# VH-VL binders against Large ribosomal subunit protein eL28 (rpl28), part 10

Target 1, 132 residues: Large ribosomal subunit protein eL28 (rpl28), of Dictyostelium discoideum (Social amoeba) (q9gs21)
Amino acid sequence: MSQDLVWSIIKKNNAFLKSSHGLTLSAEPGNLRNKNSLKYSGLARRTTIDVAAVNGKVVVSSKIVKKAAFPAQSKKTTTFSTVNTRKTARFVKTLATQYAPELRAAALGRLHRVQSALRSAKKAAARKAKKN

## First folded at step 20 (VH-VL; from T77 with heavy chain K54T)

Design T87
Fold by OpenDDE, last read:
Structure T87 (fold): chain C 132 residues (1-132), chain A 120 residues (1-120), chain B 107 residues (1-107)
Amino acid sequence: as target 1 above (132 residues)
Amino acid sequence: EVQLVESGGGLVKPGGSLRLSCAASGFTFSNAWMHWVRQAPGKGLEWVGYIKSTTDGGTTEYAAPVKGRFTISRDDSKNTLYLQMNSLKTEDTAVYYCARDDWGFAMDYWGQGTLVTVSS
Amino acid sequence: SYELTQPLSVSVALGQTARITCSGDNIGKYMVHWYQQKPGQAPVLVIYDNSKRPSGIPERFSGSNSGNTATLTISRAQAGDEADYYCQVWDYSYDYVFGGGTKLTVL
């Protein structure tokens, strides 16, 4: 099934849609900007990139539909600590450039937000620990 | 100064096993991704596999020719990288290098290599 | 598998400029790294991320990457530049890939 066809089916009706201030947002995995659009749809797109914080680490996940010779969809997950920010950024940038150039900016943007959140959380935890 | 020193190479029969070691110094080993790369006599460089830092999950990836037979591991307390080679084949004959990946997907420092010869 | 193709050999006169190519499908999308290997020695990273030089590598070494071809350029070739040169990339699906290597002869 083509991504366009899938999108036509789910764009108005899926479990991840959220309405906010007259806008329709999406909380679906793989949606790097939380926008309800085919471009950012983690459900409809053949190739997806997701960046998330899990247990204090950066988790990058991707779904890539391999070329006609390999119809199997492969999902890969890669984890990074907050220590290796350079590698993480390079990884995301490279992945996007190789398989989803149109998502490069969004993926990097998400990465920065995730990393920032993780840093903030770490600082907050450290402050709490000092008070106790 | 960054140093990598491989050891454990030698002569082994087909079907045999060998364990290589790479002693690292001059940098924070625990933060580094580490690679094994081999070079058959008179041939080019061939990536064998890598292990991520423990902080990055310590996961491994392998080249197809060695997958299922070779295992990469690390002991951060000893600053040592390992390559366990099982079910060795004649085509596994090569100088095996350990290398550090600090810049991201490039090997910026290499050991001198250790020779593994698989022969009947 | 992703493949990188290099010429088997390149010759350059002393003091002249050598160019070693590395070809791959849409290689311009990749960060290409280059290694120098002298006989009996371990490889040395000479260019990373297409055009960046590690510390200690002479400015005579430069790199470029566009389209389907990456190029290592060695200006003002010296006798000591005689070596094998390998290009390398990382692909998300195929992991780390080396070119076949190029023997550079300085005449």
Scores: ipSAE 0.777, ipTM 0.908, lowest interface PAE 0.6, mean pLDDT 92
Fold by ESMFold2, last read:
Structure T87 (fold): chain C 132 residues (1-132), chain A 120 residues (1-120), chain B 107 residues (1-107)
Amino acid sequence: as target 1 above (132 residues)
Amino acid sequence: EVQLVESGGGLVKPGGSLRLSCAASGFTFSNAWMHWVRQAPGKGLEWVGYIKSTTDGGTTEYAAPVKGRFTISRDDSKNTLYLQMNSLKTEDTAVYYCARDDWGFAMDYWGQGTLVTVSS
Amino acid sequence: SYELTQPLSVSVALGQTARITCSGDNIGKYMVHWYQQKPGQAPVLVIYDNSKRPSGIPERFSGSNSGNTATLTISRAQAGDEADYYCQVWDYSYDYVFGGGTKLTVL
């Protein structure tokens, strides 16, 4: 089994498991548990990309392993409103292409789902406000 | 027609401060990310920093040489971008351009620039 | 920091094809944008997203990006093409990066 295939499956699953469509507190991808075991060290040191809805906005979070010796320096979070859907998609695509091409499809699929959920929530809120 | 007009450049001593303005028209300013880019006389273009659209949270990023000394802000009611420059150094001498970010992270419209000279 | 390297100058005979390179580590993974700056003027975007022309830019301007090199190509060079040319990318870690610029001389 190709190492590239194994890595792409692991990284894709990590991206899917870390994110949600919630309009509440965001989930930050990264090392959930700090251990000196091979298993947790491998998971903690992988490049991650997460996309979530927080307070009606799209929040993209990442940990870039390839960039720095200091993992905390490579962790970033970026927020987009729902009006900049093309720029948000370009941002996620570019980030993944540059630093985690194996996560590109999963990250963009996640973004689409988050954006769709936010559109639906906005329409529902507008319907309630109009009835009041 | 998209138009960007910088102002506020001039002569200032090292350690001094100066505020630049960029008046924008012809587009929805509040939806745009905006940049400052500088060019020292006879030299190339150097990115200074950006401010996100207000709708994207209005946060800023800066190039390392200016971080902590320069502050980018915006006033959407006046369609105006600002650059506050503090603790100026002679190496800050440059023409300062404002530019609009397009959706693809390119700068599709530029002002004509304003000259800042830092010398004693 | 991410570095973009351009030759300091390029010369082309009138009517011939000019090629201006922009080199960077794995630049083929980036979207490269190109700006033209004539003396005393602001930069003008001439190529974006590696190979696309903004409205109003002549078709003789084209771009490509592969491997470690992006190239701006100006076919049928005219005297009015004499200018400085800058490449630019957005990098997730280092933000907006410009190349050092290339002076194009039309002979």
Scores: ipSAE 0.423, ipTM 0.743, lowest interface PAE 2.7, mean pLDDT 82
Fold by OpenDDE, fold request of step 21:
Structure T87 (fold): chain C 132 residues (1-132), chain A 120 residues (1-120), chain B 107 residues (1-107)
Amino acid sequence: as target 1 above (132 residues)
Amino acid sequence: EVQLVESGGGLVKPGGSLRLSCAASGFTFSNAWMHWVRQAPGKGLEWVGYIKSTTDGGTTEYAAPVKGRFTISRDDSKNTLYLQMNSLKTEDTAVYYCARDDWGFAMDYWGQGTLVTVSS
Amino acid sequence: SYELTQPLSVSVALGQTARITCSGDNIGKYMVHWYQQKPGQAPVLVIYDNSKRPSGIPERFSGSNSGNTATLTISRAQAGDEADYYCQVWDYSYDYVFGGGTKLTVL
């Protein structure tokens, strides 16, 4: 099934759609910008990239379809600490460039937001620990 | 100065086991991704596998020819990288290098290597 | 698997420019690294990220990557440049890949 066909079916009706201030957003896994569009759809796209915070670490996951004829969905997950930000950025940039160049900006943007959030959380935790 | 020194190479029979060590100095070992690369006599470089830093989860990846037989590990307290080789084959005969990955998926420093010979 | 192809050998006259190629499908999408290995020695990184030089590597070493071919260029070749040269990439699916190596002879 083509990604266009899948999108035509799910674009108006899926479990991840959220309405906010007249806009339709999506909370689906793999949607790097939370936009309800084919470009950012984690459900409809053949190739997806996701960046998330899990247990204080950066987790990058991807679904890559190598050949149209072989739907073998290989999902790979890679974990990084926040210590080596350069390597993580290079990893995400390289992955996107190799398999989904159209998602490069969105993936790097998500990475930056995730890293920022993790740093903030760490600082907050440290402050709480000092007060106790 | 960054230094990597491999040891543990030698002669072993097919089906045997061997453990290589790589002693690291001159940098913060615990933050580094480390690789094993081998070179058969008169042949090219072949990637064997790597181990991430402990902070990045310490996960490992292996080349297909050694997967299931070789295990990479590290002891950060000793600044030492290890390669456990089991079920050795004649095709595993090579000089084994340890290398540091600090340039983003390139090996910027290499040891001098240790020779492993698998022969009947 | 992803494969990198290098010529088996390249010859260059002393003081001339040597070019060693590394070919791969859409290699221009990758960061290519180059290693020099002299007989009986460990490999040395001479170019990383297509065109960057590590400290201590002379300026006569340069690299480029476009289309399906990466190139290591050695200007003003010296006798000491005689060695094997390997290209290398990292692929998300196939991990670390080396080329077959090129023997550079300085005449």
Scores: ipSAE 0.782, ipTM 0.909, lowest interface PAE 0.6, mean pLDDT 93
Fold by OpenDDE, last read:
Structure T87 (fold): chain C 132 residues (1-132), chain A 120 residues (1-120), chain B 107 residues (1-107)
Amino acid sequence: as target 1 above (132 residues)
Amino acid sequence: EVQLVESGGGLVKPGGSLRLSCAASGFTFSNAWMHWVRQAPGKGLEWVGYIKSTTDGGTTEYAAPVKGRFTISRDDSKNTLYLQMNSLKTEDTAVYYCARDDWGFAMDYWGQGTLVTVSS
Amino acid sequence: SYELTQPLSVSVALGQTARITCSGDNIGKYMVHWYQQKPGQAPVLVIYDNSKRPSGIPERFSGSNSGNTATLTISRAQAGDEADYYCQVWDYSYDYVFGGGTKLTVL
């Protein structure tokens, strides 16, 4: 099934749609900008990149269709420490450049936001620990 | 100064096992991704596999020819990288290098290698 | 699998410029690294990220990558430059890939 066909089916009705201030957003996995569009759809696209925080670490996930004739979708997950910012950025940049250039900016943007959030959380935890 | 020293190479029969070690010094080993690369006599470089830093999850990847037979591990307390080789084949005969990946998907420092010979 | 193709051998006269190519499908999308290996020695990184030189590598060594071909250029070739040269990339799906190597002879 083509990504266009899938999009036509799910664009108006899926479990991840959120309405906020007159805007339709998406919380679907693989949606790097939380926009309800084919470009950022983690469900409809054949190739997706996702960046998330899990257990205080950065997790990069990807779905890549290797061959059109083989539906075998390979999902790969890679984990990085929050202290290894350069390598993580390089990884995401390289991945996007190789398999989804159109998502490069969005993926890097998500990475920065995730890393920032993790740093903030760590600082907050440290402050709390000092007060106790 | 960064230094990598491989050891454990030798002669082994087909179907046998061997464990290689790589002693690292001169850098923070625990933060480094480490690789094994081999070179058969008179042949080119062949990537064997790598292990990420423990902080990056310590996950491993292997080349198809060695997958299921070779295992890469590390002991950060000893600054040592390991390659456990099982079910060895004659085609596994090579000089085995350990290498550091500090530049991001490139090997910037290499050991001098250790020779593994698989022969009947 | 992703494959990198190098010429088996390249010859250069002393003081002249050598060019070693590395070809791959859309290799321009990759960061190409180059290694020098002299007989009986371990490989040495001479170019990383297409065109960057590690510390200690002479300015005579340069790299470029565009389209389907990456190139290692060695200007003012010296006798000591005689070695095998390998290109290498990382692919998300296929991991680390080396070229077949090129023997550079300095005449």
Scores: ipSAE 0.778, ipTM 0.908, lowest interface PAE 0.6, mean pLDDT 92
Fold by OpenDDE, last read:
Structure T87 (fold): chain C 132 residues (1-132), chain A 120 residues (1-120), chain B 107 residues (1-107)
Amino acid sequence: as target 1 above (132 residues)
Amino acid sequence: EVQLVESGGGLVKPGGSLRLSCAASGFTFSNAWMHWVRQAPGKGLEWVGYIKSTTDGGTTEYAAPVKGRFTISRDDSKNTLYLQMNSLKTEDTAVYYCARDDWGFAMDYWGQGTLVTVSS
Amino acid sequence: SYELTQPLSVSVALGQTARITCSGDNIGKYMVHWYQQKPGQAPVLVIYDNSKRPSGIPERFSGSNSGNTATLTISRAQAGDEADYYCQVWDYSYDYVFGGGTKLTVL
């Protein structure tokens, strides 16, 4: 099934749609900007990239479908610590450039937000520990 | 100065096992991704596999020809990288290099290698 | 699998410019790294990220990558530049890939 066909079916009706201030957003996995569009749809796209924080680490996930006739390649997940931010950024940039260049900016943006959040959380935890 | 020194190479029969070691110094080993790369006599470089830093999860990946037979591990307390080779084949004969990956998916430092010969 | 193709050999006259190519499908999308290996020695990284030089590598070494071909350029070739040169990339699906290597002869 083509991504266009899938999108035509799910664009107005899926479990991840959220309405906020007159805008339709999406909370679906793989949606890097939480926008309800084919470009950012984690469900409809053949190739997806996701960046998330899990247990204090950066987790990058991707789905890459090479041929429509072959079952969707299993989701590949790569984990990074917050210690080597450069390598993580390079990884995401390279991945996007290789398989989804249109998502490069969005993926890097998400990565930066995730990394920032993790750093902030770590600092907060450290402060709390010093007070106790 | 960054140094990598491989050891453990030698002669082994087909079907046998061998464990290589790579002693690292001159950098924070625990933060480094480490690779094994091999080179058969008179042939080119062939990637064998890598292990991520412990902080990055310590996961491993292997080239198809060695998958299921070779295991990469590390002991950060000893600054040592290992390559456990099982079910060795004649085609596994090569100089085995350990290398550091600190340049973003490039190997910036290499050891001098250790020779593994698989022969009946 | 992703494959990198290099010429088996390249010759250059002393003081002239050598160019070693590395070809791959849409290689311009990759960061290409180059290694020098002299006989009986371990490989040495000479170019990383298409065109960057590690510390200690002479300015005579340069790299470029566009389209389907990456190129290592060695200007003002010296006798000591005689070696095997390997290109290498990382692919998300296929991991680390080396080219077949090119033997550079300095005449």
Scores: ipSAE 0.761, ipTM 0.904, lowest interface PAE 0.6, mean pLDDT 92

Design T87
Fold by ESMFold2, fold request of step 21:
Structure T87 (fold): chain C 132 residues (1-132), chain A 120 residues (1-120), chain B 107 residues (1-107)
Amino acid sequence: as target 1 above (132 residues)
Amino acid sequence: EVQLVESGGGLVKPGGSLRLSCAASGFTFSNAWMHWVRQAPGKGLEWVGYIKSTTDGGTTEYAAPVKGRFTISRDDSKNTLYLQMNSLKTEDTAVYYCARDDWGFAMDYWGQGTLVTVSS
Amino acid sequence: SYELTQPLSVSVALGQTARITCSGDNIGKYMVHWYQQKPGQAPVLVIYDNSKRPSGIPERFSGSNSGNTATLTISRAQAGDEADYYCQVWDYSYDYVFGGGTKLTVL
């Protein structure tokens, strides 16, 4: 774990690359299969929020600052179905607002991308089933 | 119309067990997170625990005073929420409510409650 | 553990405005929900998300939240508003937290 990254606010429809003192901030788009978690950290190192698609569901993972000395013990995960899109968005927004407000826009943007990818995959499967 | 009806309360001695049920109607039970909240006579509301919807993994969380003694479960085929209470103590005496968790992490519908009395 | 503090009781004259406070460290970063409980009845959600009313709740119920204090406001208080009122938040680390409750007496 040689480097930490500083993330800036990411607008809903845009990703901004900002460089300051050699720091680069970026967001990675979601993927439906074998997805690597996208990591974000604020000004305080070791607080992260991960949002990924796993087996057709949304998985939100976090490491919290007050447990940064014991990161394996502070990790939490929560799974949501695609049915609960509003509750999932409220969960991510609330977690970020409470513990990592600098990551809120990026985490919500990632969530929207993951949810959109899951909806598109479901719609494509439905069109294929209808034609068969 | 959303309805929640608790049952199974009664008088039990310390160390005993009870199972509470909550019959749900008027909404898609399988999509809902469900809670138990209790209220000791003359006292305030105390969160007991919740169970996530089955589609969200069906996992549970508990308040510290009941963890290890109480178990929340659900049967989506019967639209029923359960609370298994073991090793009951006099401090568990309360009206027990079931409640629906809306999308905002608030309890938008409550049952009328069932009384559990734990006394020697 | 996260703690929410409410006054034990509040009195209001009929037709006047009642304010019930809920204090917590940095509560302004939370979504605060309010419940009304009349004697012998189940709680009823009257305000959610700091300031929003569920369907069927009169407009004279309102809420605000900033800094370390959330407030439930009941304008033009009626005899039927006499009840216990509880605030509640969800915290990622401590889960669901209720305030201790406030008994509103309408004189």
Scores: ipSAE 0.429, ipTM 0.755, lowest interface PAE 2.7, mean pLDDT 81
Fold by OpenDDE, look of step 20:
Structure T87 (fold): chain C 132 residues (1-132), chain A 120 residues (1-120), chain B 107 residues (1-107)
Amino acid sequence: as target 1 above (132 residues)
Amino acid sequence: EVQLVESGGGLVKPGGSLRLSCAASGFTFSNAWMHWVRQAPGKGLEWVGYIKSTTDGGTTEYAAPVKGRFTISRDDSKNTLYLQMNSLKTEDTAVYYCARDDWGFAMDYWGQGTLVTVSS
Amino acid sequence: SYELTQPLSVSVALGQTARITCSGDNIGKYMVHWYQQKPGQAPVLVIYDNSKRPSGIPERFSGSNSGNTATLTISRAQAGDEADYYCQVWDYSYDYVFGGGTKLTVL
């Protein structure tokens, strides 16, 4: 099934759609900008990149469908600590450049947001620990 | 100065097992991804597998020819990388190198290698 | 599996420029790395990320990558440059891949 066909089916009706101030957003996995569009759809796209925070770490997930010479690959996940932000950025950049250059900016943006959130959470936890 | 020193190579029969070690020094070993690469006599370089840093999950990946037979592990307290080789085959005969990947997806430092010979 | 193809051998006259190619499907989308290996020695990284030189590598070594071909260029070839050269990439699906290697002879 083509990604266009899938999108035509799910764009108005899926479990991840959120309405806010007249806008339709999406909370679906793989949607790097939370926009309800084919470009950012984690459900419809053949190739996806996702960046998330899980258990205090950065998790990068990707589903990659290669052209005629290479078979499609299943979802692959790579985990990074927050210690080396440069490594993680390089990984995401490289991955996007290879398989989804149109998602590179969005993926890096998400990465920065995730890393920032993790740092903030860590600081908050440290403060709480000192009070106890 | 970054140094990698492999050891544990030798002669082994088909079906046998061998454990290689790689002693690392001159850098923060615990932060590095580490690789094993082998080279059969008179042949090219062949990637065997890698292990990520413990902080990055310590996960491993292997080349198809060794998957299920070889296991890569690390002891950060000893700055040592290991390659456990089981069910060895004659085609596993090679010089085995350990190499550092400081996240260029490239191997920037290599050991001198240790020879593994699998023969009846 | 992803494959990298190198010529078996390349010859260059002393002081001239050697070019070693590495071909792969859409290799231009990848970061290509190059290793030098002299007889009886371990490989040495000479180019990474298509065109970057590690510390200690002479400026005579350069790299490029576009389309389906990456190239290692060695200008002003010296006798000491005689070695085997390997290209390498990382693919998210196929992991780490080496080319078959090229023997460079300096005449």
Scores: ipSAE 0.707, ipTM 0.900, lowest interface PAE 0.9, mean pLDDT 92

